Miniprotein binders against q56419. Designs and how they scored, part 184

Target 1, 326 residues: q56419
Amino acid sequence: MEGRTLEEVQEEVFKRHGVLVPKKELEDLAKALEEAGLLLTEKVEARLKEEEEKLKRERPMRLAGLSYPEGEREARAFLEAFRASYPGEGEEARVLLMPHLEPSRVPEVYGAALAALEKTPPPERIYLVGVAHRPLKEKAAALPVPFQTPFGPALPDLPALQALDALLPFELFNTPLAFREEHSLELPLFFLKGRFPEARVLPLLVARRSPELGEALKVVLRDFPGLLVLAVDLSHVGPRFGDTPLTRTLAEEARRRDLGFLERLAEGEPEAALAFLGANPTRIDGVEVVASLLPLLRERKGKVLAHRLDLEAPTLSAVGAGTLVL
Below, E stands for the ipSAE of ESMFold2; O stands for the ipSAE of OpenDDE; V2 stands for 0.75 times the mean of E and O plus 0.25 times the DockQ between their complexes.

## First folded at step 14 (miniprotein)

Design ig10 (at its last look DockQ between E and O 0.85; V2 from the best seeds 0.00; counts 0 for: pTM O .749 < .8)
Fold by OpenDDE base, look of step 14:
Structure ig10 (fold): chain B 326 residues (1-326), chain A 108 residues (1-108)
Amino acid sequence: as target 1 above (326 residues)
Amino acid sequence: GDLIERLEELAEEVIRYLKEHGEEELAREIEEQIKDIIEALKSGDTESAIEILTELAETIARVLHRLGAPEELVQKVAIFIFDVAKALGMSPRQIYEIAKRFARAIER
């Protein structure tokens, strides 16, 4: 009914169904829908407020028992199995790019990340930068609370978070509800916490490219050293994303873009990596994160450890995932 | 009002923890510093409050770390210090320096 008069609705119903609904019945229905809408809005608002208040204390697991085991023993076995899925050896990472896709879809890519973490000295803190799949009030956000994992809570580095906030031109601690169900942090954090149980975490989300974030983090990382983790996926192609069903040509293009992006990052040329994507026709997920972190990625040489374009058969769509160490 | 009440509550928790762990002298020092902060806040001397808070933050962090205090208590102290810092209108540079000193004090 949005934007239409009751008379226009009455006429449309008559044209489509041959039934003249009395104006009074339409008025009663409109009123009932409005009242129902108001009630739903109030209930939703009350629930969101309650959830926001809970997020002031902790971020609970949302994907435990679904994407990874809830129990610690099973979670450790899960880590070992994922590590075993990658036959190679890792390298020490100062910057780790890893996926946030459903782990079961790309086990060897997560295995490569674990291999890199095996060669990485335990950091005091982990800067975990994910992708905001929900709108943020600002270009980026942080949630300064414990994140629950099967290995115990991942505790925030409050001093480093506050230092970062102090250097940003916007409030870093915004949009707590965006973190509630954000898998781009939860899934990587499982692996990170499992490997580095004592590391504090800076859980960060990027919605839009923020050069300010990269410059601020460059300063913060000097005084608050730690592991930088980019939790990003690569190409998203197929019907779920507005393309035709996956073909050999489309898959080759997605792989070309994914690998071309990662290789340029591995060469220490993040601007060239972004330029290579152009309009990003295969919808690489991590573009806004990389664009925000340019100062931290420049001149760093590294290695691509793994890549996969994973087919979702029911939708004939595919998502790219990769692991890069710098 | 709310900030002073929270300061007093946290101070009591920290002082109790210190006394329970045999750090009575340090507990007295912290209690005195908290009184000084409250007095500075009441008098409108925000500069003195900021200075005392910065030193207190480092002292508390160092002591809690040395004693192996629960991370939850360390977190409460950090949250409180930064809440006070924001409420006092500290500059980004001042907040950054407090954060750096606090982080170094709790470095493992």
Scores: ipSAE 0.451, ipTM 0.767, lowest interface PAE 1.0, mean pLDDT 88
Fold by ESMFold2, look of step 14:
Structure ig10 (fold): chain B 326 residues (1-326), chain A 108 residues (1-108)
Amino acid sequence: as target 1 above (326 residues)
Amino acid sequence: GDLIERLEELAEEVIRYLKEHGEEELAREIEEQIKDIIEALKSGDTESAIEILTELAETIARVLHRLGAPEELVQKVAIFIFDVAKALGMSPRQIYEIAKRFARAIER
């Protein structure tokens, strides 16, 4: 029935199985298959609606037992092991850039973030800005619900979220389903909640650069002080990302672009950091987040604490991750 | 409607909590404010209710903080304050002001 006439199907069935199926029966089968397809569509739509309603109340852990331990005691030991992977001391952060790459791939990069948090006074709230891996209805979104962690629920800062929504020219609470599997929030949140168990969170996603978001956040941060976290990865190179197989020269280029980007951010020059990347040929993940948050990054000087370009040997690809304090 | 029913349930929970912690007079004041807001929502007289909600948000946040209320209760109150603010048609500036007053009260 894939572009065949019913008569052709009838002939083929007879040829293969020795049975002549009346044309009426084939017509009935075709109708039944179409109806079954409509029923499957209805089931998928019902499932998505159910998931959306669930996400309006809470965001459950999706990566427990995969990327980090589910149990609280084991999760605390896991957190301490990551800190130990970074031998250096951190610095106080007003803004922290940290990865959302699988933690086991870049343990010292997450360890550097923990070292920075050790030097950072416990904030009232954390503005956690990740990268949307699913489409959003707007340039940016938030989900104003508890995010479950092994350390307990990370509670939303509802007043700060409402203040932010009030300043934006679009509704901030616009795409709950985009948060369902969003690891760019879940993975950094594990580390942040482990270190700041009393801090409330603003879980934010950027899909496309939004100057309005940065201007609104600058106002909100003044009235609702807290820690700003850019949860972003750096270069993505190699065949998994639509590129040639990873070579030494491509890896060195990716490292240069990662570090050049981070260093310009550390000098308080976010526009120069973006300009340095040009067309972004190594696909640095953080570009849309940085471009949204320019007012919060300008003239803030700081330090790059760690960087790794992590090799995925089976895919001949690599992903960069870094830790920057401002 | 659904919002009014949830407001009534919230009022009962908050009032019970306050009475259990020796705040009977304040519980009555808050109950009266919530009743006024519910009546404004039913009648469509939103202007007077906006003023009441703004004062209520700060007052209830301050009291719950002083009493060490469970964070779950504080979160429920915050959700309903902002749901009511939206239902009353409050301007972005008014919503921002309520958010500031609530946050300052619950943090201090």
Scores: ipSAE 0.722, ipTM 0.893, lowest interface PAE 1.1, mean pLDDT 90
ESMFold2 (binder alone), look of step 14: mean pLDDT 78; pTM 0.730

Design ig11 (at its last look DockQ between E and O 0.91; V2 from the best seeds 0.00; counts 0 for: pTM O .781 < .8)
Fold by OpenDDE base, look of step 14:
Structure ig11 (fold): chain B 326 residues (1-326), chain A 108 residues (1-108)
Amino acid sequence: as target 1 above (326 residues)
Amino acid sequence: GDLIERLEELAEEVIRYLKEHGEEELAREIEEQIKDIIEALKSGDTESAIEILTELAETIARVLHRLGAPEELVQKLAILIFDVAKALGMSPRQIYEIAKRFARAIER
């Protein structure tokens, strides 16, 4: 690891912990870490370089056949089924907050998003802001390439992306490998592309709150109008996230936090929404995105269309998801 | 060097496309403007190069859009224009204005 031999690692572990790990176990671990892409070997580096070069051309589907159908016909049927799972009507969205959780876990929440999109005139462009689940070089990033979907490629709005880059104090086009497997963009994009096949996309990731991003986007949105989509999940509670198994009390707290957050956003009070969370004890995923986009969320009134706290039974953990229109 | 080569290659592609679609006069004008850009770049007249490039980009984008050119060609053009703009040390404001003009040129 980091240019050290297995023997050097073995010696270091022995010196630090007084445990002699067998060389074979270290070899197996190194292999596992290599396979997991956590060990930068020449082979891993070469593969990452190849993948980075591919990402200069397009972002391939990673979740096709897993989270959604690969075939267009089946994908359309999938959209219709998800829309059918939400019995309500949507509202026109200028800003759409929707989940990026595995669609099968919260179908009615995605259905609510589709309902909102039905009432939304086709935008020329979609600003799709996801959550970076991998480190970024900067606070935010964009990937200015086509994203593959079952409905054809989602094409980037290069002019709008360049306009945004020009207004940011950092290089927007950073960390392309962070987009490779980022589901926070891929999953929402399936629904968005399916509904708006002609819309160009600005695929954005936020790793850390960037007030500069919100201010820049406020200017860009004036000159390059479009639909703003926040692809964010809500509370993450239970053992997978460091809590005790889900209890009624923990679930009630997660719901209270989720709904209290969404309701304040719906009132046009994003600062109040963030303040309401405080230290974010239930780990609402979208905090850094909302904190980055404050200038775009202020004074916008809207409606919460759906909310679910979905139990992952095998881990006794739960994730909150919601759909909000502004 | 790389940018000039890319510019020449894209120019040839655009000129070919335009000629194939009956825009021969415009193709000649674009060819001349590209030569002027390259000359300006070689002479170090970055200001002239930027101005000509900006106008050319807008014109090409508008015509390609009007002709229903493949999105790939429009994207190649956009990428190259912004790469050249960055390489020429254009200000954020200048890049932003190019982006606005380009976007308007390809507005549906």
Scores: ipSAE 0.547, ipTM 0.806, lowest interface PAE 0.8, mean pLDDT 88
Fold by ESMFold2, look of step 14:
Structure ig11 (fold): chain B 326 residues (1-326), chain A 108 residues (1-108)
Amino acid sequence: as target 1 above (326 residues)
Amino acid sequence: GDLIERLEELAEEVIRYLKEHGEEELAREIEEQIKDIIEALKSGDTESAIEILTELAETIARVLHRLGAPEELVQKLAILIFDVAKALGMSPRQIYEIAKRFARAIER
């Protein structure tokens, strides 16, 4: 019916079927379709508002049965399989950098994170800093609610979150819907909650670099000690990300950028790590998080435990992931 | 308003828990302090209520933690304490101080 007058539609129906549909009935149909479209828009908006209200009470699992098992027994076996994928020993972490890439793609990188957690005393709380994949109203955000996991709810550290909010020049609790499908928190949290079932969590997202966040967190961490986790991925290369198909040369460059970045972080030189990336030609995912958290990363020396640049054969693309302890 | 109703409901839950665990005198004292907070919220006389809230938040958190109260009850308390603190117009520094006291009271 688009692009035709109602009279033209009426004439075509008459030619095809021998029935003359009155113009008023066609006008009524057009109005009903238009009203149905407006009602569909209202229904979508009402659904999103309902989802936002639910997220103010809890954040349900979105990836259970997809990225990790739903049941607790199966989830514990899953953790142990990932630990076994990394045969090495970890080191104690005050700061842990780990991926948020699909776990089955980089099992030994998650295994290295688990090895580090084995050497880390159970913290009172975990500052879990992910990358916002949806827009935030501010540079960073938190969601101060329980995050469901197969190991039970990961409870928020409400006092520490409120202390952090008090120090920021913007409302920290600003974009609940951005957390709805945010895998950069959910995937690392599965591993962290499995190893530290009694730790409370500060679930944080960074959309754009915020020096204010890093300064505030440095103060909060002194009064509310805990484990700082940077849940970030590394290089993103290939056609999925705007490059030509993955070649040996592009893959070698991505690995060099990933490892050079991690090495400089491990030397306690986060500004040098950022400078090494320049315009970030391989699109390392962690840049905005590291740039936000400079005060917490300076002069902290540590070790790179694992790295993989994982091939996506269907897209001729690759994504890097690593594990760093500081 | 809604905040006052929430505060009354939580107060009843906390008081019941305390009485069931042998803290009858503390429960009555806490009930009286909560009534003072509610009156301050209704009247807008917030200066005296800020000090009461600060001490009350730490005291309730410490007692519930000592008694091994369910984490759900402690979480509900925390949410409401900070909502009340903001409704009383407490400064960022004052909110930070309550957060420190509360956190120390429930640390393992």
Scores: ipSAE 0.759, ipTM 0.902, lowest interface PAE 0.9, mean pLDDT 90
ESMFold2 (binder alone), look of step 14: mean pLDDT 78; pTM 0.710

Design ig12 (at its last look DockQ between E and O 0.93; V2 from the best seeds 0.78)
Fold by OpenDDE base, look of step 14:
Structure ig12 (fold): chain B 326 residues (1-326), chain A 108 residues (1-108)
Amino acid sequence: as target 1 above (326 residues)
Amino acid sequence: GDLIERLEELAEEVIRYLKEHGEEELAREIEEQIKDIIEALKSGDTESAIEILTELAETIARVLHRLGAPEELVQKFAILIFDVAKALGMSPRQIYEIAKRFARAIER
């Protein structure tokens, strides 16, 4: 709709689909899209510009009071409860793969991540690599600002971020608005900041596989040591994702793919993990992240601590989540 | 213009902080070095500016860390240093080296 009149849109829809949508319905849709911030009106542009200017200073919490408690005391109790949901012991992590799914859906998977973090010496830096659920200008991006958490701000490691930027063939500090609502960073960061309050963070998003990112990070990690965290989900199956309702067969296939992926990663064979997925018919979320980080995952042996395929009953869909330590 | 102004402002903040914490000699040295950077920038001597900036960045970072400076001040300083480095057209290798030195200077 950008730059088009409602009449032009109406004509285009008619030409393409043979349906004449009433102007009033288009007006209502335009209004709804404007309210949703999907239409670039002057008002939306002004708001986006304001939000972008704010993101030059800090990334505010978006999921506080929704996915996790806003208050520090309650947030600490939340962490303890999630840790308690995993009955096992963790392993020391140099690389941690953990979910970014709504925590309440997969508490024991986050609990497994917390268990691993308990066995991990406090890192100076956390390289937090999430999945971009919004388009990025480049294959990957970073936001070099404090991220708000109930435990105080997660401060960026500016030197390490600049070192990484210097080694990349593209500007790392791109698409700040993609970070505004990105849960793939916010959710894992809650747990990470809660466990390691003094650690600086490199908040990274991957939209498309970037071998350059993995090679650059391999160099950076040598000079700027830290914990690497892959915040990724696994299979996405069912009607929400274009499949039939979840069946035993579909669930078994999703689990097979998830576990087969994680197990090959645990054996230090990330290329084999990617090859095992093929066309990724169950839509494992973390593929582009893993494909970007191959140099960091090769020959690292580890352990799968937890896995869950969580049913979203209202949509008869399911999402896989796992915790892997390398 | 904006970069020089930001450099001067942050320099004043750092110098003030150092003086408040009894580092008067170092504050004077830093003030002189910042003046030299500004002069080098104004004259187009980017090489001299880069050299002075690199050493100054490490020195200030180390001292701020030693004094237990607020993280906000350290962050402001880091931002400024890298902005200056980029504006000077430093190579990726030079930026990486500054980053490495800075990080080591503030290492816990």
Scores: ipSAE 0.669, ipTM 0.857, lowest interface PAE 0.6, mean pLDDT 89
Fold by ESMFold2, look of step 14:
Structure ig12 (fold): chain B 326 residues (1-326), chain A 108 residues (1-108)
Amino acid sequence: as target 1 above (326 residues)
Amino acid sequence: GDLIERLEELAEEVIRYLKEHGEEELAREIEEQIKDIIEALKSGDTESAIEILTELAETIARVLHRLGAPEELVQKFAILIFDVAKALGMSPRQIYEIAKRFARAIER
């Protein structure tokens, strides 16, 4: 009813339906609807504030019983089954790129990450950098609270997080609600906490590339050594993502883009990896994270341990996932 | 007000823990330093409290770690230290220094 006077509404109703509604009845109805709408808005806002306050204390498991087992014993068996799905050996990682795609879709890719962790000395802390799937108030964010896992709480590295916040030109702890359902942290964290139960975590999200984050992390990692994990997926192709149905040609292009990207990263050439993607026609998910972390990726050589372009037959679409150690 | 209450409650918990583990002299020293910080927060006269907080954060972190204190207590202490640091108006560089000292004190 916005943009019209009540008299105009009254006249239009009369013209359309032959009913003259008294102006007072229209006024009463408008007031009642306005009051009801305001109450609903206040209830939603109160609920969001309640959720935000909970997230300032801890981040609960959201995917237990869905993507991984809820109980610790079952979760440990699950972890070992994923390791077994990758028959190869890993290498020590100072930087690990791993997926955040549903684990059952790419079991050997997560298995390769576990193989790398087997060769990696237990770190004091893990810099876990995921992709924000909800908007952030800034280019990047962190949530400095325990993240619950079947293996116990993953405790935040509060000193390292505060050091990072101090070096950034924006507040790092800026969007708690964005973490509520963020699987790009929760799914990799299951595997990381299972292998490094004593490591503290810096749970970080990137929404938009931030050169400032990379420069700050370069300084923080010098004083607070740890394992850097890029929790990112690769190509997203097919109708679910705005393309034509998945064809052999589109799948071949997606694989070529994924592997070319990973190989250039493995040669210590992250700028070349980004340039190789051009306009990113296969929508590799990790570009904003890699673009943020250039100072940490330059001249660091390594290996691609695994890759899969996973088919979503019902949607005629596919998502790529890989494991890279540097 | 709320920050001071939180600081008083946590100080009591830390001091109790230290006394139970034979650190009575250190507990007394820490109690006095915490009182100085609380007074600085109430009065807004903060310069000496910044130096006290910096040393206190490292000292408490180191002793709690050495004594094998529950991680919950160490985490509560860390949260409060950085909240107090910001309330005292410490610069980003000063906060970074506290973070570095704290981290060194609790490294395995």
Scores: ipSAE 0.780, ipTM 0.909, lowest interface PAE 0.8, mean pLDDT 90
ESMFold2 (binder alone), look of step 14: mean pLDDT 77; pTM 0.704

Design ig13 (at its last look DockQ between E and O 0.89; V2 from the best seeds 0.78)
Fold by ESMFold2, look of step 14:
Structure ig13 (fold): chain B 326 residues (1-326), chain A 108 residues (1-108)
Amino acid sequence: as target 1 above (326 residues)
Amino acid sequence: GDLIERLEELVEEVIRYLKEHGEEELAREIEEQIKDIIEALKSGDTESAIEILTELAETIARVLHRLGAPEELVQKVAILIFDVAKALGMSPRQIYEIAKRFARAIER
C-alpha cells in the first residue's frame, strides 16, 4: 500500500493472479499490519524500559568471551600476556591515556598501560572517562552502579559521583541505556580492575565537549584524589570512515597526527594538541574528552609509552591507539 | 511521609549492623540523631535537619570504617544518605559537603 490506493492494489492482484480481492479484505489486512507494527513498537519500548531498570542496579559484562575471558583465572593470565607484549618499563601515572580498541588488535598498547599501572600506587578511585557511542541527554553522563568484570564488581565511588553531579549545570546521571553496550568503558575497565581490584570507579562518558565537566572534575579530584584515565582511541582513516582506500600517504599522515597530538599532551599543552589537529581530518576520537578535561591536563608533563595504527585489511582502513602517562 | 520512610530505612540498616557488632551505645546515639532530624522536619526546621544529617553521615561513615563493614553495606548506606539529602532539598554546596565528609571518614 506504499502510495497506492486499495483499488490500485486490487487491480494489480487481478492482473497478475486473476483473482479479485474485495476491498474489505485488503482493508482488514492493512489494519492487521498496522496493529502488528504497533505491538512490535510497544514490545521494543517495554524491553528498553526493562533494560534501563536493570542498568539502575548494575552494568553486566557484554564482552566476556568475546574480547577477554569470562573466568577470573583465565582473565589474570590474559592480563599477564598483555603485559608481556610490552617489554618496556612504565612510569607512574597521575593521568593515563589508554585505548578502547579491541585489545587483541593493539596488545602492546594495552601492555604499556599495564606497565604504567605497575608503577602507579593503587588509587582510592579511578575516574574512567570514555567516549559515548550512543546519544546522551547531556554533554556527559555517569552510571553510578557496579560494573561487572571477571575480577568481581567494580564498585562506584558514590560520594565522588554525587560531588561531581552537584557541581555540574546538568544532571550527571542522565542516560543509563547509553552504558549498556559502551565498550569504551568496559574494555579499559577490565585492565584497570585487574590491576587495582580495590579501587572504586567513576564511570564517565563524554558525548560533546564540556568545559563545565573539566572545571568540576578539577575541584572533585582535589577533594577526592584518584587516577584519571582517558579511555580514547586516535585516528580513524580509510573507507570505513569516509576516506579513500588506505594508502601509505594516508597512514603516515594518521601516524603523524596521532603522535603529534600525544606529544603535545605529553608536553602539558592540551590546547596546542587540539590546535595541531585543526578540523581533525583523521578523526581522532579523543578530542572531545581532551577538550572537556583541559584544566586537568595543562602543565602536566609526561611520556608517550606506545602507539600503533592498526590496519583493517578487509575494509582497507585503520585505527590508531596510544598509551600516554602524565 | 516518604522522607520519613527513607530516614527509617537508614536507621534500620545502620542500627541493625551496629547492634550485631556490639555497638549498642553508638546505635542509640545515632537513633537519637535521626529522631532529631525527624523532629526538625515536623517543625519545618529544614536547616537543622540538614546540619544534623551532615554530621550524622560523617559519624556513620567513620563507624562503618572502624568496624570493617562490607563495601556492599557502605554502598547501601551512601545511597540512603544521598537520597535523604536530595529529598531534604539540600543545595549543591550542601550535597558536596556531605559527599566530602562521608568520603574522608570512610577512607580513614
Scores: ipSAE 0.726, ipTM 0.889, lowest interface PAE 1.1, mean pLDDT 90
Fold by OpenDDE base, look of step 14:
Structure ig13 (fold): chain B 326 residues (1-326), chain A 108 residues (1-108)
Amino acid sequence: as target 1 above (326 residues)
Amino acid sequence: GDLIERLEELVEEVIRYLKEHGEEELAREIEEQIKDIIEALKSGDTESAIEILTELAETIARVLHRLGAPEELVQKVAILIFDVAKALGMSPRQIYEIAKRFARAIER
């Protein structure tokens, strides 16, 4: 494990926890972790290298047949059903905040996003900014390859990506393996590609707040106009996230924070939205994305179209999702 | 070596497409410009190489767009151009400019 011997791990566990784990149990755990691909063995390294080489060509679908249909016909029916789940009308979006949660959990929130996209002229390009749920080498990253969807490949806007890279103080094209299974891009992209089949995409991930990203994108968006999409979830509360089981009080607090965040964004006050969250005790997912994109969100007025706090009953936990148009 | 190989690949892809579509004169012009880039590089005149590449990138993009080239070809050409640009040591401003001109040339 990271160059340590089993004996060193055993000693460390003993020092930290006062428990002597038998060497055999550590061996079994190491084997299980290796089999799970969690240990960097030569085999795992070779596999990761192979996957990284594949990601130089394309990003394959990972959630097709799970979160959305693989077939185009079925995928179109899926989009229609999600749009139907939102009874309202959308508004034209220059900036769209939408979820990346499992679509089946918050169908009307995705439906609201689709409603907004119906009122949005087809963009030449989509700046899709997701949340990195895996570590990045830099604060942000991009993957300049086609992303597979049931509607065909979402092609990268290479010129706009290179322009963005040129304005950043770090290499934008970093950590390709972080994109391999990143659902914060894949799920929103399904809806976006389905609505705008001809749009090029800039698939971006944010791991940590990058003011540089927002300033660079502000310049890039002037010369390379397009739709900005923030693919972010809201509050994460309950046992899965270190809280007590969901109560009325906890749910009310999560909703208050989610709505208070979205409303301040809708007023064109992104700094006030961040300040309102403070230490972010309900763990709003999109904080680092919003903090990175402040220059693009300032003074833009918009509307909250949908919000849901979705209960995951087996874990008594809940995740907030929202759709905001600016 | 890697830079010349990428330039040759760029030429092969673009010239083949242009010849297939009856743009033989333009194919010759592009081939000549690439030769000029190679000559500039051999002479150590990187500035001239960058200037020629910048104009060439826009020209190629515009022609491919005008001819209705497949997006896959446009993407491949873009990759090659930016790889060459990086290998030439183009400044951030120069890369930004080439990107801007390329994007405008393929605007729908």
Scores: ipSAE 0.771, ipTM 0.905, lowest interface PAE 0.5, mean pLDDT 91
ESMFold2 (binder alone), look of step 14: mean pLDDT 80; pTM 0.752

